VH-VL binders against p40099. Designs and how they scored, part 10

Target 1, 211 residues: p40099
Amino acid sequence: MATKQLLRRQIKRVINALDYDIIAAESHTISQAVRSLIASANSRRVACYMSMDKGEVTTGEIIKNLFQDGQEVFLPRCTHTSESKHFKLREDHHPHLIFHRMSSLKMVRDLKPQGPYQLKEPEPHIEESDILDVVLVPGVAFDIKTGARMGHGAGYYDDFFQRYKILHEGQKPLLVGLCLMEQVASPIPLEKHDYSMDCIVCGDGSIHWFQ

## First folded at step 4 (VH-VL)

Design d6 (framework fv_bermekimab)
Fold by ESMFold2-Fast, scan of step 4:
Structure d6 (fold): chain C 211 residues (1-211), chain A 122 residues (1-122), chain B 107 residues (1-107)
Amino acid sequence: as target 1 above (211 residues)
Amino acid sequence: QVQLVESGGGVVQPGRSLRLSCTASGFTFSSYGVHWVRQAPGKGLEWVAAIWYDGSNKYYAESVKGRFTISRDNSKNILFLQMDSLRLEDTAVYYCARDSEPWFGEYYFDYWGQGTLVTFSS
Amino acid sequence: DIQMTQSPSSVSASVGDRVTITCRASQGIDSWLAWYQQKPGKAPKLLIYDASSLESGVPSRFSGSGSGSDFTLTISSLQPEDFATYYCQQANSFPLTFGGGTKVEHK
């Protein structure tokens, strides 16, 4: 029986070995599909992640397109309940995610690497997100048959979605997973604390919708 | 049929200890967070403590922190509440309650035991 | 801590009456609210979760509404078995807290 941790390790080996040109080509295809999806949904407030150098869909083109099309753009900052004013979902202090509004593409380009992962993140004083229409969600692997997502194990995004649901009358934004073809895996075991995607956009341009 | 059965309540003296148990049946106990909720005679409900499905995280009401310890044995389908340094203010019926959703839960209580009374002799 | 205030503490009603009970949170809890029914000598029973969702097996005469900080439980046509004490509970954050209860008693 494959454990969730074993599957995560196996998929990470595959995606970490991908050539940059493969990642770039699939990311471009995904960027075009995402642009069309956001336009058709008439979404205005979009949260997107800042992509790492390796192992995931790159988001630079997506972010550029969001500003070009007049959407409001929000980017994540990894933090901790011991440092932020945000409430705890468990007894101990824990990592959590805050989205901040980016006023321009230049603001995004000027972001400095921060935190233990040296990701380009917004400064803590920048306006925090309220209502979001769409969240573009990273992951290690996605199941295009079920909408299940496997994250890196820290629970940042699942914590954010639970926190958002609590703060917004049980409502949630449209959750769109971004998936390289090499990140497709089935089955992915789904635990209750894991959030499934409403939609997954894959490196071949296909879009998969879920109940 | 989901059942939760509390035991271990009784008449105690102030400052003493008591251990409550809740035996679960009719569902996969190891998949659910479980809670203790108490009710003083003639008074309202007060949430006391919670434990995650795997025992990895625990929560307590401020009034019981440092005195009560929640634990579980998933191999035997039993939830425990160890109550130390008991006070007159701890007099209540203690209910075991299941979270309405498995694993992380949503902190609503869909099934309750019938309760066990903890009281003090005059 | 989030304080839950219920009103009224007691209401006298007759079979067939429409009964409304209110619950106010000391801060915003979105829709993270449940309603419970408790009969004398019995454990509470879940009626409503997520402010307005009816629990399986609960009669349709029970309904919940509200969001943010103000919530109501409505019994559209009171039945003999509905004479009981009702409690609201917030599930927004720890510690979990209940309202003080509303006793629905015979007129």
Scores: ipSAE 0.000, ipTM 0.431, lowest interface PAE 16.9, mean pLDDT 86

Design d7 (framework fv_bermekimab)
Fold by ESMFold2-Fast, scan of step 4:
Structure d7 (fold): chain C 211 residues (1-211), chain A 123 residues (1-123), chain B 107 residues (1-107)
Amino acid sequence: as target 1 above (211 residues)
Amino acid sequence: QVQLVESGGGVVQPGRSLRLSCTASGFTFSSYGVHWVRQAPGKGLEWVAAIWYDGSNKYYAESVKGRFTISRDNSKNILFLQMDSLRLEDTAVYYCARELYDYIWGSYDFDYWGQGTLVTFSS
Amino acid sequence: DIQMTQSPSSVSASVGDRVTITCRASQGIDSWLAWYQQKPGKAPKLLIYDASSLESGVPSRFSGSGSGSDFTLTISSLQPEDFATYYCQQANSFPLTFGGGTKVEHK
């Protein structure tokens, strides 16, 4: 728990110190690898996160490519079970993630910052996702030996994967972690409800597959 | 305010060289792809060359390939077009233009253009 | 190369008229098309991007439509400041190509 927080802080410090050019170059390399991966998987319905302007793999090029290649694009909104009225996975109300369909690149670019993290997010009235083929997953750190992922600590993505699995009779989308080379860490401690990635794409263009 | 200012145009003789510059201000120049577009007197627009935000990728129209070189200096916010082996058919006003969105989104549409600089020939 | 064909090459119109300009791509470009307005002696100005998205500050009388290979720019009620040359541009792939232009001139 404490060790997980310490690792998260160490990696965030490294990432926050990275030059814009390094993040841009690695994000471009990842975007090319992801484009090829999605094409070879014949994936139609793709969920992708909205990147911040600093400190993580940027997803603008990926989202642009998804629209250009004719995929259906879904973006996340952070919410809470007390507001969304979606079912609880715990006794108390808790944070959770909902993906919404984006009809165009313009719709994505026009999104306004909102929610606790002031990320550009879809409005709540927009069509919610059903079946997804691929989810491109953000994280603070990834273990390229095990597929383990460390998030920011709120559990949004792990909650979404558990909720998805319940709603779709044990089926899940392909979980693809996107990581800068500076986000690679091993070992990453896993907790009971953490989800591992099926695949991790790194800033050097390498793709790592797991069971 | 976003501004692009071209310079370096003038009267040249065929076979000579000329270097155009475009100085950018009012935005993060290093985040945007930038292009050169030309227009011959009384004619339409013709795309000439493009350079990515980081300078890593360059594109040229077939008519100028091997003769023109696009480059940028992100530390000084300047775009360049080195024009070698100039021909009469290169007579045009040369515009620099910024892509509508930064490198994260990208776009090959142009929201801001310079005023243009004229390249013409004498005998 | 993707050839962009504009029609008409010129149109004579009066203030208040509806003006329609068409642009045809020699191959599919999805919605990756922009429209520009150019006045004599001035640089082009972006009006429409992504085939139908109106650029900020552009009057609502301008609209774009189409996808694939056939595109239209419409001026619903021509104003005095709209007499200009209009260009389409495919933003799909290199080399980038412009239409030949449509001059909207006084009747």
Scores: ipSAE 0.005, ipTM 0.512, lowest interface PAE 11.3, mean pLDDT 87

Design d8 (framework fv_bermekimab)
Fold by ESMFold2-Fast, scan of step 4:
Structure d8 (fold): chain C 211 residues (1-211), chain A 123 residues (1-123), chain B 107 residues (1-107)
Amino acid sequence: as target 1 above (211 residues)
Amino acid sequence: QVQLVESGGGVVQPGRSLRLSCTASGFTFSSYGVHWVRQAPGKGLEWVAAIWYDGSNKYYAESVKGRFTISRDNSKNILFLQMDSLRLEDTAVYYCARGEYDYVWGEYYFDYWGQGTLVTFSS
Amino acid sequence: DIQMTQSPSSVSASVGDRVTITCRASQGIDSWLAWYQQKPGKAPKLLIYDASSLESGVPSRFSGSGSGSDFTLTISSLQPEDFATYYCQQANSFPLTFGGGTKVEHK
């Protein structure tokens, strides 16, 4: 039996060995399905992640489509409660995620590597999100039978969802996981604070809905 | 070592049909969008048609819509262009080209081209 | 459709010269522009993508600049193998469109 950590390492190894052309092909299929999904849900305020060069569904085409279709676009910044002055979910200061509004595609393309991980992120002074209709969620692995998601282990997204729920009286946005076919895994071990997806969109174009 | 090899060009009469093929090797063909670009003798480049990696979506230049059909066979690594109702204006060298997909931004640039196949008309 | 206009249509140059070719899009295309080189009887070759990114294996004397609707290809010191026709191409939207070409000829 694979442990959670072993499963994460196994899937990361597979994904990191994928050719860019395979990632591109599946990401394009996912981008079309996501565009249709967002239109069908009549969603206005969409949080999307800024994809890295390798190892996950790429989001540039999704972001381009969001601007073209007139949605309001929000991108994440990794920060820390000691820097952001946002409330703590535990006794000590800790890392957390903030989404910031992007006003144009050019603004997104001009983002510079920032922070301890040198990720292309919005600057701290940019308008922070309040209400979101949809969050497009990255992950290492997804279970298309249950909606379970495995992240990198830092808990940024699960922390954000918990904060959002507290700030919005128990309400949350639609959580849509984006999943390369090579990231499908079952079962995924769950911790008590892990958030499951409402919907998972896979590299074959299939969309899986959950309770 | 990426290679694209076109075939099927030749001399044709106006109003007739011709089918072009492009055989790909040296890369995962099923993961790339591929295109047809033509060039009339002594003239510039004109994009003709594109097909997505899985064959699900196709795009055509207005000048060829309804006359040309692009298709692919991913099991054999072959791209096709079926050209019906050919006109003198279709005289050109036809290149197949791989769309270098900027996978972050969804942009297409042509990073590899075949040598071209000539389509011309009998007197 | 996005129309691409290149200037000049032809330029006469000598080895060692700096050559500049311009390309104008009929609407904004951000940086989604490529430059190609084509020698007589041969297929085009990609030189530059995303307006300014040099394709692997292309000599550093080639450079691209511009954004929005105005773009430039520069050859800093023309070599004998650079006499060719050059084309710009917008990658912003379908249909994909090329400029009319610029022929770089011997004086």
Scores: ipSAE 0.013, ipTM 0.503, lowest interface PAE 8.8, mean pLDDT 86

Design d9 (framework fv_bermekimab)
Fold by ESMFold2-Fast, scan of step 4:
Structure d9 (fold): chain C 211 residues (1-211), chain A 121 residues (1-121), chain B 107 residues (1-107)
Amino acid sequence: as target 1 above (211 residues)
Amino acid sequence: QVQLVESGGGVVQPGRSLRLSCTASGFTFSSYGVHWVRQAPGKGLEWVAAIWYDGSNKYYAESVKGRFTISRDNSKNILFLQMDSLRLEDTAVYYCARDYDYVWGSYFDYWGQGTLVTFSS
Amino acid sequence: DIQMTQSPSSVSASVGDRVTITCRASQGIDSWLAWYQQKPGKAPKLLIYDASSLESGVPSRFSGSGSGSDFTLTISSLQPEDFATYYCQQANSFPLTFGGGTKVEHK
């Protein structure tokens, strides 16, 4: 726990000092690699995140490319079991993620800030995802040797992957971590409920596969 | 050296407007979220507003929502707070503060010296 | 909104004393808490973040502890430069909120 906190803070400091031009350049490189990856995998239903956080890969170009190429696009909403009426994964863990279908770029553009972090998120009444082929996953740090991911600490994505696996007979989508070069770290400590990525795409265009 | 310098404070009358500015130097301003925090004379700290590194997301305390507007100019390293419909309760020193851990914990690692907003009779 | 209740509001102390300040959140905030020091006429200074992490340049006599809803700031051996007002701040959710402050003053 102490090691994870220290690593998270070290990466935050590095990322907060990055010029936006660096983030934009690496995000563009990642967008090109992701577009190629999705096309080669013949993936149709893609969950992406809405990048409003500082210190992460921006996803605006990816989302635009997904619509241009005819993929079905899903974006996350942070919620709670009392709001969503979804089952509790653990007795004392109520925050979770729901992906909602976006029908157009206009719909994405019109999203309003919501929740404790005031991220632009879908409204709760929008169509919820069923089967997903690919989930593009944000993180604070990624280990390109193991596929390990360190998230922001709330466990939203790890919770979602576990819920998805339960609801889909042990199957899961392809988990693709999006990683600025400055977010690469090794080793990353793993907790019992943490999910590793199947694939990590880095800001230099490299793609790292794990099984 | 990281530095934040506020300006634009002064003496106002109820219902009037003021625009505060905060000039940043010594770091890549465009990579950081920044906040306004105020302190009434002899009172404690109160968070007022925040703006993301790229200017896309803005957040406000309920007491100022609809009256204050936060903005930034990353090309000039300047943060602004447009204060409309000022009330006596807005009397305070206004600090500009840099957000070290915005999404993962909003802590203020650097503060400006503050600029005073007061009311005349 | 998360309300931060800080106690005591003031404490009279002498150089060399151990000073403990407490902060209570109205709901669980994990470890998303910072402590600040403010001297008269000056802006606040970050001392501790994530409940227990000491900010660079801050003397080791300052320490923070706690998790969930109850937190403490301890000054193990008060120095002349430590007479100031101290504030806790939760970083769990918006709006960000501060404790009411604790003034550490000369006995």
Scores: ipSAE 0.000, ipTM 0.456, lowest interface PAE 14.2, mean pLDDT 85

Design e1 (framework fv_roledumab)
Fold by ESMFold2-Fast, scan of step 4:
Formats: sequence, structure tokens, C-alpha cells
Structure e1 (fold): chain C 211 residues (1-211), chain A 122 residues (1-122), chain B 107 residues (1-107)
Amino acid sequence: as target 1 above (211 residues)
Amino acid sequence: QVQLVESGGGVVQPGRSLRLSCTASGFTFSSYGMHWVRQAPAKGLEWVATIWYDGSNKQYADSVKGRFTFSRDNSQDTLYLQLNSLRPEDTAVYYCARDSEPWFGEYAFDIWGQGTMVTVSS
Amino acid sequence: AIRMTQSPSSFSASTGDRVTITCRASQGISSWVAWYQQKSGKAPKFLIYDASTLESGVPSRFSGSGSGTDFTLTINSLQSEDFATYYCQQYYSYPLTFGQGTRVEIT
């Protein structure tokens, strides 16, 4: 059993060594499975992350598919409670994730790199999400036996899920982890405020459901 | 003037390799996804491969997966298609085409090159 | 894979005629259809996208219609430069697929 830090380091080494073509092939397979999943769930309001150039499932095809199928698309902006004016979940100011509505694929195309990670992110004044049906969740590693997810450790997504649950009377969106085969790991240690996925979609097209 | 120019076609025996190039001019190459489409003699159009503006998404037709590899050099405004383990059924004119929309694209093709002929025969 | 089937395979026509080419998808593809014109020995030319939107510079005698599985390309008053092979293409999902083509020949 490895600690979170050791496991994160090990998996990042594997991912950094992957050929672009492997990531592209698995991302395409995941995109097809996600499209079917969203259709079967009759989901209208879908939050999706903006993928980095390397090291994770790429989401451009998913985002294009969401617009083609008439879904409402939301993309994340990484911020901080000191800037966003959303309530704090703890005494100190902390990292905070906000989803914003994208009205078109052109709007997504025109996003500028910004924020702490210089990712293409929505402007702060764009309509913030209310109810979401599905959140497509990135991660460093996923446990397909338990639904556990390991992120980078900043806590953006776990903060968002906790805040969402408070604001929506204990309800939450369907949490769908997107997982390259090379990101599968078991066991993943869970901490108090970590959120497990409801569903994990893997690079071989398999879909794993939990609780 | 927006232009795409293919090169690298020729006549080869089955099992051999060729490298096709497509040089772009007159637009910001790094902002557009690019495609390869082929047409066998007296046949219709067949999509071969797609690469996104930054190279992050590469897609291949099932008939060429594992044999063809494509890449782009945004600093040189050039697209490459490496054709390995060529078969007689790969004989076609190969067109380089630009996606009709920048970035994530639409997957329709608004600008086409003149094509380069690949003939695979004994 | 989504199959695109065009009809007719060829069509004989005279200048001034109204020509209609049909394209059927094997499954629903919304409006994600493009049309191309290809003249003998030349690369294809982009005509229409999103089933009915004319590309800039394409003459108004060309029009497209349809949604779901059935699509049409119409040339309202055929001109001498319109004798060519026409292809539909779906861009709803990978793999991208074309119809087999419809050849418009002079009578």
C-alpha cells in the first residue's frame, strides 16, 4: 500500500511516459462511452473539464459532442474564496472551483489561458452553474473497485462537491470519473473530505458503477 | 491566399513505407485541425485521419490504424502522414484538408490541397 | 460506422434543369452534414455545411435541406460549370464518412 503522495508520484511517471497516440485512442473510446452514458441518463446540464495538453483524458471531443447533442455545457474556473466571495467551508480562505455556462463551441474556442494553472477558463462574469446533472471529473488515479479518486491535492473538486451538496439540500450531480487505463490504481487511500465517483469510465470503454 | 500543398507520393511495392507532407500558407496553421482524405482510382472519398490544432487528439480510420501515423509541426506550418506496411488497397490520391472551424473544429473540410498520388503495386 | 447512402448514383441533366440529390444516414445525425463538389481531376470544393448553410462564394442556386437521417442538395437552375460529382459527408461522429457520390452528367 502506498501513501497518496507516493502513489501520485508513481502514476504521474507512468502517464508522462505515455505516447500521445495512446492518450488520443483511449480518450476517443471514453468520449463514445460518455456520449452513450449521458444520453441514457437523459442528462441536460453537463459540467466538463478543459483538458491539459498531456497527462489526462482529453475532453475536446466530449465537449464537441455535448454541443452537438444539445446539452448545456459548463466549464470550470479555478479561483479562491478570497476572490469569489462564495462562503468558506473552513476558517481560512481556500481553493474554490466555479462552473460557468458556455453558450457555444465558439465561446469555448475563444477562451484565454488564465488562473493559477494557465488553463483556458471562463471569464468571472459568465453565468455560474446552478443545478448540474453530471460532472465529468478529472484525476491522477481512480480505483475501479471502490470509486475512489485521487486528485492533485489542491481540493478544488472536493470543495465544489461539498459546497454543491450544501446548497442543494444534500443532492449532488452524477460524478463521472474519466480514467486512462494507465490511471487505474487500487487501493486509493481516502481522506475525510474526498468524494468518490458514482461512475468511472475507462480507456477500454468499460463503465464501472458504485453505490 | 490560403493554400495547402501535398508532396511525398510515389510508387512503392507492398510492405514499403512513404512519408507524405502538407505545407500550409495564408492562414494561422497552429489554430486549425487538419485532416487527410483519400480517393482510390474511380472511387469516392474516404476519411483517413484527423489531428487537432495542438496535436492533442489524433483519430484514424480503422483500415489504417497501427500502420499510419500523423503529426504536425506548427513551427513549420507542416502536416506529416507516415504510411507504413502499405497495401495495394491503400492506392489513392491523398488530400490534405483544413477543418472548417479553428481549434476543436467542426470536422467538415473547407480548404483542400491538390492531392498527391500513392500507388502500391508489385 | 454511420453509413451515408446517396441517390441517384448518376443523373443526366441539361442546363436550366432543377437537380435534386438525396443522402441518407444509417442513424440520426441531426444537421451535421456537409456537401462537396468535385470536378474531374480536381480536389473537392466545399459547398454547404450544417445541412443548409451555404459556404461563402457558393452561388445561390445551390441549397441544402434536411435533418435527422434524410438530406437533400438542390441545384435550382443547372449551369455548365455544375456538371460534377457531388458528395455528402456526416460529421456527427468518428469515423467521418462520405456518401458514395452522385455524378451529374450533361445529357
Scores: ipSAE 0.006, ipTM 0.539, lowest interface PAE 10.2, mean pLDDT 86

Design e2 (framework fv_roledumab)
Fold by ESMFold2-Fast, scan of step 4:
Structure e2 (fold): chain C 211 residues (1-211), chain A 123 residues (1-123), chain B 107 residues (1-107)
Amino acid sequence: as target 1 above (211 residues)
Amino acid sequence: QVQLVESGGGVVQPGRSLRLSCTASGFTFSSYGMHWVRQAPAKGLEWVATIWYDGSNKQYADSVKGRFTFSRDNSQDTLYLQLNSLRPEDTAVYYCARDQYDYVWGSDAFDIWGQGTMVTVSS
Amino acid sequence: AIRMTQSPSSFSASTGDRVTITCRASQGISSWVAWYQQKSGKAPKFLIYDASTLESGVPSRFSGSGSGTDFTLTINSLQSEDFATYYCQQYYSYPLTFGQGTRVEIT
């Protein structure tokens, strides 16, 4: 845990110091690769994160492309099991991620900052996702040799993946990590319940498949 | 009144540089993506570059990639286009234009245009 | 790059005429098309977006239609201020591209 937290801090320091031109260039390259990947997989229902102002692959271009190509788009809302009617994975309440359907680019544009991170998030009453074909996954670091992912430490995505798997009788969507070149790290210390990616798309346009 | 005003155009010899500016007023500049579009004399419109509201994503036409640099100063409500290694083919009126939407990726359609500034590259 | 081809390149018309300008994309671009009007010596003016949605303040005699690869701008009952060059633009994919323009001239 401590080693994981130290690595997270070290990588975040490097990433947060990156010039926005570098993040923009790599994000554009990733957006093109992701567009091709989703088209090739004939994926219809795609969950994508709403990117923060720095420190990760930006997703605005991806979201625009998803609507242009006719995919159904879902965006996350960070919540807590004490506030939702979704089941708990343990007796204590815990962080919880819910994806909501976005019907148009205008709907996304009109989202208001909310939740613990003040990100533009869907309102709670908006249609919640059921089946998803692909989830585009953010992270602090990714291991392109193993598919391992290190998140921010709150466990939102790992909780979502575990709960999704239980609800869908062991099936899960394709998990695609989006990775700036500067976020590549190996080895990444993992805990038992951390989810690895099926595929990682990197800022140089490379795509790494696992299993 | 929403306005965009370009400046910095002029007559230069091939290989020289110019910096174009575009000053915005009457709207929240920092919320909008911005664009540069050019038009050679008696020809059509050609997209040059796009920059997102926060400067995090920049796109360039292949004809100017590596020579032109797009930037913005949100504290001054100003856009800049640095034109390096200018060629006769770069001769055009350069327009700055505002993106239609004030969200992170914009629409890439242009609802407000400046009056343009003329760049002439000749010997 | 997505090529946008307009037809005709120019024509003459009279006030009161119904004018139709066509724009064809080299590949499918859904409805991601904007139309602009440019008068001599002036900056372009935004007319239509999403192929058929009229920008606020644009006269109702302007209309757009189309999807996929074929798009049309129509001016019903042409007015004197409508003599201009019209451009279509795709915003489906980078690089952003314009049609070559259609010049509407007075007879």
Scores: ipSAE 0.000, ipTM 0.470, lowest interface PAE 14.2, mean pLDDT 85

Design e3 (framework fv_roledumab)
Fold by ESMFold2-Fast, scan of step 4:
Structure e3 (fold): chain C 211 residues (1-211), chain A 122 residues (1-122), chain B 107 residues (1-107)
Amino acid sequence: as target 1 above (211 residues)
Amino acid sequence: QVQLVESGGGVVQPGRSLRLSCTASGFTFSSYGMHWVRQAPAKGLEWVATIWYDGSNKQYADSVKGRFTFSRDNSQDTLYLQLNSLRPEDTAVYYCAREYDYIWGEDAFDIWGQGTMVTVSS
Amino acid sequence: AIRMTQSPSSFSASTGDRVTITCRASQGISSWVAWYQQKSGKAPKFLIYDASTLESGVPSRFSGSGSGTDFTLTINSLQSEDFATYYCQQYYSYPLTFGQGTRVEIT
């Protein structure tokens, strides 16, 4: 949709003006809510993103809590289908996300910036995920009325969710969007292949569920 | 694998028209905003125009507004720039360029074509 | 329109030198600056976005910094393939604008 570009630019302005201490405070609140959510769902295999230095919920505390609580932790690596053993959903679509198992906090801390976006990512030889119970999903904006999510652009997460569903007989993990209060937007224009969240956790600690 | 190839440049008299094309391959063309950027001989880069992924929004530099028309055909993975009422100062290499696909780099250009030369002279 | 001014317009350097190019915006543009490298007769190559984030595949000797109105591109230990013209670009608002370019020439 045409309005997707305008919304993305508007959210960029808001987030870029946000002080780090506000992001840190909201991320801490979200981390506590996520910890409770995962515990109550008895989830064991959790995929989480490696947060950037700005503009999104930070995930360092979440990752630390996952290890402390005995969860199996998986982190993403951005790649291309030409570089992986996985199939393409369509002939010209090459963005591909793979989750890799992290065995310890030290392993996470030792990750190096790599891949298309210079994110701290797992090495390609590390054990790839199979079944996931929960995926903690980053985004630019989230609609807490509908569960709609606007991603960062390339469609890595939407591609992963669709591929996962195909490989697991129509099943998918619980998709949990992590949302600063300043990232709440409505309505969010949806594209054909966009995935909505099952649940959104916001910077005020609120949790919004969708069917 | 990911490529943009421009064509349609040439030598033309002032006041005439020219149509540039840019063919994309190796990525989902319909998901990206696209731009034209030009460079006059021995000069710097000048942004010319942008078109959103679905063609619904277009922006033009003031120097070309009303004379140039930007369009795209997502079914053919092709971009067009119609150059009307050409002036000697429009002489430049014209590049098509792809918007970066990450929000923090949106409206920066990660993939460029090799360019096509437009010369406007009497 | 936001004017982007680069300094210097050109300079001579030797392999192994640390080179610094400055870009100044006529108004506050937060961190929304990209940097490009252009070699003679070639299309520009994307180096940096969001003032300081390196594009994948760009050597770590390149770094960017700055926010607001003042931005810097640094090449730590210049290599032979780095002799080129460098451009900053703001993408804070339309029209998109580039600096005039800084040519890095071999001494």
Scores: ipSAE 0.006, ipTM 0.521, lowest interface PAE 9.9, mean pLDDT 85

Design e4 (framework fv_roledumab)
Fold by ESMFold2-Fast, scan of step 4:
Structure e4 (fold): chain C 211 residues (1-211), chain A 122 residues (1-122), chain B 107 residues (1-107)
Amino acid sequence: as target 1 above (211 residues)
Amino acid sequence: QVQLVESGGGVVQPGRSLRLSCTASGFTFSSYGMHWVRQAPAKGLEWVATIWYDGSNKQYADSVKGRFTFSRDNSQDTLYLQLNSLRPEDTAVYYCARDLEYFWGEYAFDIWGQGTMVTVSS
Amino acid sequence: AIRMTQSPSSFSASTGDRVTITCRASQGISSWVAWYQQKSGKAPKFLIYDASTLESGVPSRFSGSGSGTDFTLTINSLQSEDFATYYCQQYYSYPLTFGQGTRVEIT
């Protein structure tokens, strides 16, 4: 078994055993820290994930705060190059992520489960993102010493960061990993196409910078 | 409806080849690792091969390594298992199966096809 | 390779019985065990993962327990649809391996 796969399975067992009250408490703490961070960065265009049924930082409070503070909110949709007609990064890698503009909290509440992960995702015809200031990034594990992130294995976020950089002349948004205390791990093995975070916000409210 | 349907089984003589297919529907095929598991008549289950969601990593049981080739076409939602140099002991029902987890890859099997029978007669 | 040994290989039971099937790994595998049900002529059906976590839609009369090397599948109050062969599987390491199966037959 690859070391990365073994670590992913080990962390998943810990996270799946967590009480929802622990996840809720840490998510609230992270939401407060994220709100402060976004304000300090003068960020206007924020991409945020829709939290899954599995153990990870929940994003409902963050999304509500973004609308209250007047930010432009973008949510992800998982797709494939045959569907989206976007270019392929590699011959053997076709799945990718597109962020779509949400005009209101009501629009977010009205989203229906769809796509491969049955997440509440935007419809394909909604306005696609161009420039983003901040991307709030989910993950299975984060290394607060290095900024390394271990994703869920499908490579959607790493693919998006590569595409974004190509399309925007080498520029990228601020990558902010959101991390339950139980998701902290070190060392995390990095592969060639993996992106490290610029910043990681943890369930104890701590913020770790790597820029 | 989440479904896997195998095809391509049949009766062949030792030393010949078959190509098995498995067509997926009702879920996003490109996001899941997939597996082949076989079962000889009146015997138990035996893992054959694993392929990652993008085809970049493949694992094979020692008994079939070098003879079987696993591949996938994500644009057609189809798996392929090429069986070469078949032996009587390869006689079995071959099942394709979906990995339990899309992102994390657990290597347990939550969705199974109905199976396709391969008979290698001597 | 990790060898998975089930006990018993087969046994007879009646509806209403509480039945227990055991599975022993040749080395420590933590809780990395799944259980499957297979009816004659059908594909296996997923029941349990992580030794004790019941798959969505599986009746609550099924339960799993164990860690390390010894694992059990229990069916409380056996129903007529439960007569089948049951398999354990380890997913701790490659190669992935199954137990030989336990056949639960009508008395």
Scores: ipSAE 0.000, ipTM 0.472, lowest interface PAE 12.8, mean pLDDT 85

